VHH binders against Flagellar brake protein YcgR (ycgR). Designs and how they scored, part 42

Target 1, 263 residues: Flagellar brake protein YcgR (ycgR), of Thauera aminoaromatica (c4kar8)
Amino acid sequence: MAELSTPSPASPAPLDGGRGDELEKFTLRGARQILQLLQDLITHRGLITAHTGGGHSFMTAVLKVDEERGRVVLDPSPDPQANRRALAAPRLTCVTQLDGIRIQFPLVGLGEGQDKGRPALFAPLPAEMLRLQRREFYRLQVPLAHELSCLLKAEDLARKPVEVSARVIDIGAGGVAVVVPTGAAEFVIGGTLPACRLALPDGEPIELDLEVRNLNRQTQRNGTEQLRVGLRFAALPRAADTRIQRYIFKTERALNAKARGGL

## First folded at step 7 (VHH)

Design E11 (from D29 with A33D; framework vhh_7pa5_2)
Fold by OpenDDE, second read of step 8:
Structure E11 (fold): chain B 263 residues (1-263), chain A 121 residues (1-121)
Amino acid sequence: as target 1 above (263 residues)
Amino acid sequence: QVQLVESGGGMVQPGGSLRLSCAASGFTFSSYDMSWVRRAPGKGPEWVSTISGYGGSTSYADSVKGRFTISRDNAKNTLYLQMNSLKPEDTALYYCARDLDYWESGTFDIWGQGTQVTVSS
């Protein structure tokens, strides 16, 4: 009876995306701002993924903000084991999205109880909430017709250098997602791929360093496996940034025009 | 605009079947893993099923395994959930959700308004 190990959702690595200083710009620490954002989450009934560590997570939602007691009320998991893990965790990392903005916040000191006669989880209000605005993290879905590619300089299983041409499926100011054949190279989350080349339609490829941020294995209908790789721009020259932004803007405009019935 | 719209919910008797649909728009549907999540009255949300972007890989919660089937038609930008042998415990609001592909696994960035499924004698 092979215990089909449910792929343990990798604990969200701290969005170590920018230098500590860059994240500060997106971090809310004001009590009023935090309360407002939590209220917005309640209003929109947004689903939250709460990470408990060890690759475990559960789905929840903010039910209420208790300002008097300085606490947030969450939906418990229907899985008792998930709740036990949550209560045992020293810290929850909550991740959600509102209006295209990624929101991440820690909860410490989780407890269980009842709210209006219903089981609930309680935690003190978060001390900080990370709000990653669309502009920096917007991901344009690349039209297939554009055939954007990225030449990845990676290593194989034997740690030999290999070059892999990867199709770019989405692009933003902060990075790209690409697809590669499974086994084409070995990728490690947090690893850097130096001197890669991103091909844009408007000119010569851009040389840049990429950091692996996410790996997702997918099987195609034909049985072929492919790997989706999320890559962050580790160092992007200013000129390259401008080109990427221009491409995104032009493409988005064109897509919107098409959607509006504009030929 | 990125949008997910669920449909196909309703009231059925125990042992009955329903097929849910989720229409996706505003993004390249085939590029994303898609999931179903449900929320029963008075309970927290529960993951139900996930299907890979190209439909080659599927996973199910133990509670629905063998009864539910997730599928997708990428040409129609539509996600499906075939639900058979429905039980009263399956009564819930069912959400379609898009998995993030550039962040950590298991995170959803968009979801619909949900479709209500009620299983009652």
Scores: ipSAE 0.088, ipTM 0.593, lowest interface PAE 2.6, mean pLDDT 84
Fold by ESMFold2-Fast, scan of step 7:
Structure E11 (fold): chain B 263 residues (1-263), chain A 121 residues (1-121)
Amino acid sequence: as target 1 above (263 residues)
Amino acid sequence: QVQLVESGGGMVQPGGSLRLSCAASGFTFSSYDMSWVRRAPGKGPEWVSTISGYGGSTSYADSVKGRFTISRDNAKNTLYLQMNSLKPEDTALYYCARDLDYWESGTFDIWGQGTQVTVSS
């Protein structure tokens, strides 16, 4: 379908879906750099969102790097359907972040097996990884201890207004990702949720309009199903933008200080 | 059937202007962020600009900021790129692309045939 790229296992697609030339200066291709970055993801217990295409994704992590066999070992989804989609996909697009830096890499040739007697997914080491510290791509993974929530003003299946308190899992300059129980409300991609309330630790909740951008069903390790909703800020006021950026900066700084202390 | 059809390219001298159009069909146009991506001779694809589904947010590559303006008309299912102060380095095949990811991503799933822009004296 894409004239500028061929995202097949035999011919890996460009990083970040067609932004290849613009992003070449942020692309790591050295074997040692790639190995070091993957080890950093293991050390920091970084959660990875693996996109399998068709709006589907699942949460994974790098369990280990097998340098002798030239492969990475990933934690499989507790949802067998997600694992089947991943194995059938021509490639996975893996997205995570580390210390305020967006990290993205493709995996092709995914296989299934065992690691230390437990189910695992395997793939050859990626030939390249994108490491990008851009304001527009930065997403802060919200610490669970912050209990960050957004009160969503949505509709149920009968078109009746409902309020859903959703946990915020990441936040950036352009929006938030939240998780809700499956069936809590009806979401339509492109739809606007007016007058939602984002609760930051300091001060009054921020009232803002959110546009539904993406919907992904995910299964947690305990088998619990949840819906991840990607929400874009619509017409964010400058005062609200300042508060969100301040929260991001403060939290990032605190997380960096904590990580350095643990080394 | 999902389609993206680009038009509006041509030959222009440095300092000139062109307006590119992309006609979309077969999907709910307003539900997707749309991007312009270009491919210069001998180079890989370069992202140029993105606009959100309802037009409330735009972003641009540093090389085109202040010179190019992205816009959309959801009633007509059409994406536009107004290109001013064109430079020889803007010479490329320009593609309309539909974004997959919800937030400032570079992941695209549908590409058109492209429209050629040549800037030369």
Scores: ipSAE 0.000, ipTM 0.164, lowest interface PAE 12.0, mean pLDDT 77

Design E12 (from D29 with A33E; framework vhh_7pa5_2)
Fold by ESMFold2-Fast, scan of step 7:
Structure E12 (fold): chain B 263 residues (1-263), chain A 121 residues (1-121)
Amino acid sequence: as target 1 above (263 residues)
Amino acid sequence: QVQLVESGGGMVQPGGSLRLSCAASGFTFSSYEMSWVRRAPGKGPEWVSTISGYGGSTSYADSVKGRFTISRDNAKNTLYLQMNSLKPEDTALYYCARDLDYWESGTFDIWGQGTQVTVSS
């Protein structure tokens, strides 16, 4: 049994400059807090995705913190090319989770050596660490029965305006993921779709601007191609933000009540 | 509550086969790319394989390509890893992981408990 591998769509980048001002309030800069968080990662054996730039990343873990030398010790990748990219990179962006809390931090000045005779990577302690509660990235999986949809205002390949009705598969405070047939419209990462309409069960559709954040091509069981499109709320009126949050909380409560009744 | 329940690990001789399973609950399984990641004794974590939400695309680490096959059954909310021609170097804890999109891209959320695969004579 041989299977021809089709490359998966590239994973989107970690949190970056588009969120800079919003993320400052979640950034830890105290030495004690940074040390405690790194120790928590060691204690929970947290798996870390280290981004080296250019869409490249590898899996690592913090092995120990050397407070005397102000350094962290990391597991090198079993892939020598990944380690070479990491050592050549001006910085690493490290991303992990503890109990649903997103943790992200930069490492600069990466070096290589040995720890107890085993290969290791070393870096100075990060000057900052981002710590985001689950709510910042929480996604409600939309129940199939809700038939939640979003009318997208987009362009085809000839720059002709088209409208695409897309099914919403998840929704959070920052955006939605939708599915559309492949070829229905041209989507460009970073592009803005103005005046789209999100249809919630209670009330009129919400008019909003959406930014394309990621694209994933998928094949359905019947052979039909579809696109999963990740869309960020570029700007939300306060009333729209309130309605979206109410939908999320109301649906969570209903799902929790259903689960308790089923258990 | 989101859960991943893994099974299929065990001890096997070199050249043998095992099939790992990961049963998912608490989220819309078909909406997420799923991956297998392993951690060998004394080594860092290594990405093994990824499959798209509807199974239309797969990718593999060079170390396992041609020997391992990732698949999923969305009707059963289950991820699989068929492991053939196993080598001592495949000895590791194997984890089931879900990838998050948007700004959390590159973050594997909802790691399974891990299942131990030991390949030895």
Scores: ipSAE 0.000, ipTM 0.265, lowest interface PAE 12.9, mean pLDDT 78
Fold by OpenDDE, second read of step 8:
Structure E12 (fold): chain B 263 residues (1-263), chain A 121 residues (1-121)
Amino acid sequence: as target 1 above (263 residues)
Amino acid sequence: QVQLVESGGGMVQPGGSLRLSCAASGFTFSSYEMSWVRRAPGKGPEWVSTISGYGGSTSYADSVKGRFTISRDNAKNTLYLQMNSLKPEDTALYYCARDLDYWESGTFDIWGQGTQVTVSS
């Protein structure tokens, strides 16, 4: 019995308890909301990855919601071993997407049976469902050694123009995430930062306009607060786009080579 | 509508080669990691390979490492799997799957219908 060492997908790290407050905004706990979302999954025939633990998962779908019995009906795996693992698991973590929104929910108390003569899995309705909007673009985590920076032209609390040098933590075709010291500038979601400068290792900085898309305050281990700012490229020249894509590709290749025991 | 359509499967002798294709539609293809997953008769799904959105990062299951190559053409919205030195144990239904960007490991939200690969003498 060759243990399919599926590389243990790192169990979705329990949403680190520290993000608990932020995640509450995206967590549905209302019975009506949960039922509606499950119905939407049924309507859209959304495929679900069900994680059973130990790095194992199987594909399933919500087939039916039984409101009278307070249970959800799932499509069983064609693999009997997957079903056995699912039934033995204390918790099933279900992950899917609907309209660009990640949906994650736990199922506890999984059982097997028949629905209208067809084999099915049953579980009580989830107590909560998490809805998280995905990023618009793939983003590369920037290696610390690359020391990418972005000079932000922003305003302070007094609306005085200030320049803030920000470290770039991730980059994609659509934008960057940066970190700045708390209080370095005032950022408004939806606001535009004109004539910023993105520094790449391969040449002169790229001048570009940035739109603030999200703000997240983070406390470092040392107790220092920093602000993570998600920025969208408002208008990117074609030449700049090519440079960014090239950087991302090259960096990914290098990281992959390193991960394979290369260099 | 978001859709993945696999093709290129067939019957081949041991030691032979096949190239699978997966046509993607209804979403920004380059924004997603893509994976191949296979399911052999009577077995559960097995992860085969993953490629990053820009194609610079690839990973393989140990069972296919050195024999299979995953690639993508973002201009054509197409994922590929070059399979060389095929073995009978590679016989399976091969699925193309889209990975979710915001989580570390292989969470798939959409799948194709699969393409059958049969390796038999």
Scores: ipSAE 0.024, ipTM 0.521, lowest interface PAE 3.4, mean pLDDT 85

Design E13 (from D29 with A33Q; framework vhh_7pa5_2)
Fold by ESMFold2-Fast, scan of step 7:
Structure E13 (fold): chain B 263 residues (1-263), chain A 121 residues (1-121)
Amino acid sequence: as target 1 above (263 residues)
Amino acid sequence: QVQLVESGGGMVQPGGSLRLSCAASGFTFSSYQMSWVRRAPGKGPEWVSTISGYGGSTSYADSVKGRFTISRDNAKNTLYLQMNSLKPEDTALYYCARDLDYWESGTFDIWGQGTQVTVSS
């Protein structure tokens, strides 16, 4: 039931700047590197989500880079209101991916005009671009044999505390997706579940706070209803982050080895 | 190894129908929300429709609601878009896309090369 509305599609959140110092090592500031990355986006026809602020965004693509004028040219939205919001915004935050690498960059001073007789948006070249490896947003499908679980601290229909053991179906650097029986607890998108416990193989459960990001009710082949809940890590201690990344790495290597052996 | 391949595009007259397919490989298809996105000549990309991982939930852009139907066959790793009552305004390159629905709804990490739909008399 996750609807993307026109004229203003649902806005995916840019990566949090709360780890700004750690993101610096992934930030490109060289003019030549920025030009090359933008050309790569053109060559691979990368779809870009452009955030205009206030929960608004639209889908675009880089049409060309004008090196002499120091500008990038973008596809306008088919929605005139989205284009008006973009032109009025002090800043666009552009998010895309290339070969599993997340790319994010700001555009300031957006204008409108024409390119080869067609409507276009243009802006000065960004002063910086962020490149993050796949591991920052990759989701590992958890093998059933691993029996990963997360003990959720939630509320029931009467707003009384309840603990629910949920099976983890996928896991990434930013969170987990879990499955719970329908009606076991009430979840609110944007709500925080404090002091939940993630059980990884080998070692004590990891205690962490989870933010509810999405909900999807599913009916299984046997008629049983389940609720799939997408949960974001609100904050991770360094030791917990290391354990989660190690689990993802080892499991992915094992799955890739099995797949290559089958070839 | 991970890829999406669209097919089924072509030329059709106004009022006609067309069915698009998208073959997915290299990932657990049923675990991902999937979308159709289109790009018309001279216009930016437009989201068309989304379907949840096991098919229990669907959504549509207002411009296609009542005319298009999104569906999936998880046993065949295939996504479909049934397009009825086609209009000249539906002329576009249609892309299949995998959605990052758990942390960043509306962001796509994998998409195909697209299939061209042309509606003209």
Scores: ipSAE 0.005, ipTM 0.316, lowest interface PAE 10.0, mean pLDDT 78

Design E14 (from D29 with S31N; framework vhh_7pa5_2)
Fold by ESMFold2-Fast, scan of step 7:
Structure E14 (fold): chain B 263 residues (1-263), chain A 121 residues (1-121)
Amino acid sequence: as target 1 above (263 residues)
Amino acid sequence: QVQLVESGGGMVQPGGSLRLSCAASGFTFSNYAMSWVRRAPGKGPEWVSTISGYGGSTSYADSVKGRFTISRDNAKNTLYLQMNSLKPEDTALYYCARDLDYWESGTFDIWGQGTQVTVSS
């Protein structure tokens, strides 16, 4: 049986995943197994989404396991606000994937420091790590032929308004992932982009507010950087929600038909 | 305190229907996507369905699509799962869960206590 109560901020927190013996079979509690899994995440350069509560998250990675001090060393966010939220949070819920399996673990007692002269976040080793099957069909990978775009209304580094046309790479019932050139705008995890416009293939663009959930910077072979931005639909009207769901359903059916027919 | 409390489970025969409810408290319910997740005896957790914060956008596992309907009433802070054409393989504990990272495929920070659904002749 798992615990039903919220974890104490001062104590190592177990995973909250419901009840029953099934969760125990998917939970790693041995120190050596936890160390090995964390090392595997380092080896595979696994990106971790760290949830700080209140619907806020940031992208991080395990840089090092410090066995002598019993700590993990994490890559801090390039966003200072995300780091402040993380340090203030009583618990981080960390989620990543390895070999198609979703891995989730808590971190409690996050601190700031230095690792070999570079800024780092550190936390005690997690007491537990949960391995869960990933929901493969939650998000639709947008076909390139659809040329789906979202006009983002954001701010530049000087807090001046800027509009960025971003390509939508995936879409789900609750949000989209988009790609923008690095430096095109400033994005803050948990920040809201008001009155953005999502262009679907059929009909008028949808006007909606988007909350920034994740940021992931990628360096291309030609040396250019692209920023992948995960955006949650915030304050979305029901009519807009219905249009988005209709697009997802229709596209999913068409892709399934194409896969079976080879056309 | 943040809490989720499920109800509405029970025993039904194949082809029957049940409506599950989940009462939420301690947070702004409309700001979060919500999910139903089930655990069958001897099995790991299986995602069933997700609904957006404003209730217009939904997603379903292939095994339940066309039979189950997820909905919510934000004025009552309540999540629902209408289950029709129930099959023996739907027998499980059903949990509602708060979805922290809706676009990253179901990251859950809070689960309810679960409600048992048993489908048998």
Scores: ipSAE 0.012, ipTM 0.241, lowest interface PAE 9.0, mean pLDDT 77
Fold by OpenDDE, second read of step 8:
Structure E14 (fold): chain B 263 residues (1-263), chain A 121 residues (1-121)
Amino acid sequence: as target 1 above (263 residues)
Amino acid sequence: QVQLVESGGGMVQPGGSLRLSCAASGFTFSNYAMSWVRRAPGKGPEWVSTISGYGGSTSYADSVKGRFTISRDNAKNTLYLQMNSLKPEDTALYYCARDLDYWESGTFDIWGQGTQVTVSS
């Protein structure tokens, strides 16, 4: 009985990697703005993924904003264990989207109680809420065996051109996520990397321009730091798009077959 | 306008079957993983199942594994959930949701109004 390891929801890497200054543009700190955004989440019945740490998360929703008490009311998990983890966590990282905009906010000081006779979770209002407008696409996790790579044309700290071979960890119609050694190059969110080469298993590399969309520093189990770079395809040729879609389709089919006990 | 519309809910006896549908519009359907989420009365939302953009990968909650089957028809922009061997504990409002990341996020940016499933003797 192969325990289909439910892919541990990767803790949304704290968007920490953007220079603090760039994230400020997307961070709401005004009380009125925060309240309005929370109210919008309520109105739209937005589902929220609440990350409790350790790779654990549960789904919730904002049920109510209590302005008088300065708190937000959340749906508890149907899983008692998830609720226990949430209550034990020093901080929840809440992630959702509204109208195509990713919203992320921390909650600290979670408690349990009742709202109108129903079980509920309570937390003080967040001090800040991050709004990131991103075009999100489905992302296929690339099997390690496929060894997809992307040659990045980037610059080092001295603005000297460097080529970095990056492993592709996920791919979608809109872009790729890659991992590079820390310090291999300097990446700027919103920056363009021209004339990069994406290597697919089915043929010659695809030359394309890439736009840096996000950066996330990750520490591997062995203690080595690596940088995850989210890249958007800039001006992708039609032929390239078709190849990418084909790759994704074939890979998904193969993964499904494997999961069903086939090959 | 981006929209999801669920249908197919109803009342069934224990052991019965239902097939839910979700019609998607306003976006490239195949570019997104899709999920079913349910909310029982007095309980928080529970993830039920997810399917990848091209339908090549599926995942299920342990509570529904072996009983429910998620599928999609990208040509029709429609998501399905075949529910067999229904139990009273499956009673819930079922939502179709667009999932931005099949593998990592469990983040849903759009969802429908839901369709009610009631399993009662």
Scores: ipSAE 0.029, ipTM 0.329, lowest interface PAE 5.3, mean pLDDT 84

Design E15 (from D29 with S31D; framework vhh_7pa5_2)
Fold by OpenDDE, second read of step 8:
Structure E15 (fold): chain B 263 residues (1-263), chain A 121 residues (1-121)
Amino acid sequence: as target 1 above (263 residues)
Amino acid sequence: QVQLVESGGGMVQPGGSLRLSCAASGFTFSDYAMSWVRRAPGKGPEWVSTISGYGGSTSYADSVKGRFTISRDNAKNTLYLQMNSLKPEDTALYYCARDLDYWESGTFDIWGQGTQVTVSS
């Protein structure tokens, strides 16, 4: 009886640890900065999605920052089951946005209690908060089954034009990450790849210009080297943007439904 | 200035219907997914429904599925929530919210002041 390991619902992909250095630029670790940001969330009545793991989440808000006790006060879920899951979770991943900036922070050590006679959740202040200034930083991990590809118009080492079919591994409003065989083309950070073609499942490929933003060599388990290329959408047509957004939303919905035990 | 203004709330009997509206201004409305969130007195906020920027995708909380319909008119910069078969449990302040790119993430960068819906016999 092969225990069908239920694929762990895609937790919002931890911002791929490989971008560790880039993420550091956006990570707040200063106590004062963290407190200020939490206070800003309170002031703006920012709604927060708290992920409890296993594909489960609930909506909450920061009600108060208790500096004396070093804790944050959160609204509990109206769903008792969500609260139970939250309390049982070793870690909450909180996601929100303020002024167009995505904010993500962990909470550890969640407890329940009362604040001013009302049920509340309590957690120690987060040790770090991630501020991602650009909507472009959200990346959907593309399911392998979707077989998204991008035809890259690049150059080889001899500066000869080459076309490389690259697998899209993640996609966001601002760009894509693709994987190419090592040596397939020469990529230069800051360089533009003109007239590339992004293939989406819903229709004809999208023609677009791409800017190389990052390069990461990865060795697969089988010893094969691959190059991960981070590409920014350059001058994306509005219609294309719409299609990309639609794809992302549909895919996320499907993934979430699956994670919830849906078909 | 980026703004969301909810309207259409009121008092209704159980089984009744209401249609909420949310007028958006100060941003390109069609570029954003929009959501409805509600907060009952003494309870935390609850996600109700989301619609994609161009209306091609919609999602609903299980508690409202089959009863509520989210829609939008991008030409009017307006979000709607048709609420049918209302129950006392639907009593809440209803907020319109601009979504991030994360589907059903419950992450919003702007929301309105809310419109009160009261379902009571």
Scores: ipSAE 0.107, ipTM 0.594, lowest interface PAE 2.3, mean pLDDT 84
Fold by ESMFold2-Fast, scan of step 7:
Structure E15 (fold): chain B 263 residues (1-263), chain A 121 residues (1-121)
Amino acid sequence: as target 1 above (263 residues)
Amino acid sequence: QVQLVESGGGMVQPGGSLRLSCAASGFTFSDYAMSWVRRAPGKGPEWVSTISGYGGSTSYADSVKGRFTISRDNAKNTLYLQMNSLKPEDTALYYCARDLDYWESGTFDIWGQGTQVTVSS
């Protein structure tokens, strides 16, 4: 008899503070925008996973928003222990989705009471809500077997044009991360690399303008240095966006199939 | 557009069995984990069970473990919940839910009206 791995309904890890400035543009702080989003969750019967800390979470939904009292009313868990954990927590991190958009928000000052004669949880309106398309935060780790490359048009250390073939290590809707040998080219955060070519397995290379976002020097086990470069797609034609998303989708599907035990 | 349509609910006596179905359309079914969630009269939503997109793992709420079995047929884009040894406390509206993230869970879409299960004499 083998011991079963019984994953709890794993909640996606809340988006971390390491994404700082990138997440700010997706953060809502306007009271009217927050109210409207909460009403949309009510209208579409949005299911919310509320994280109470310590690896604990429970399922809830917004029953109503009380604009005059500045609070939300939530469905309590049928599990009294989950409700006790929630009430004891200094904050809840609520994660949900609406029309393919990931929504995340904190609730602080949770209380219990009744709504329409039934048990309910109450909290002040959140001061902020994160709203992010799934595709904008997802990064596919590119399998080495795919040999994905991007031909970068950059400058060398003498400020002369050079072409560098870089291995793509991850890819998302917003950009790629590549690795290059240290010293192969000069990269400046915020600089634009024009007319680079991304080679996907199917079809012609995609011509892209890339913006340098991040630089990280890494030392390999053999002592050689390589540079990891985070690159944002400065502008994507619809056809290029479609091809990149199709590659991500197909590759993720294939990886999911292999996760079934490598059959 | 994503659509989830639940069916198979009904009235049954304690100790009876029902099988719920959820027909999915508008997305690649095998790429998503799927869950059953229920709402009993006067109570909040309760997660019941989850099955991974590739079908390799399942999980259950303690209240239904050993009595309910979740399964899926990816060729038919259909999710199932086999419910055995039903108890009055299983009375609820049952919803099919899709996890938004392929490798992350906890962000659920529910688009159906649910299917009502009533366990009484």
Scores: ipSAE 0.019, ipTM 0.514, lowest interface PAE 7.3, mean pLDDT 79

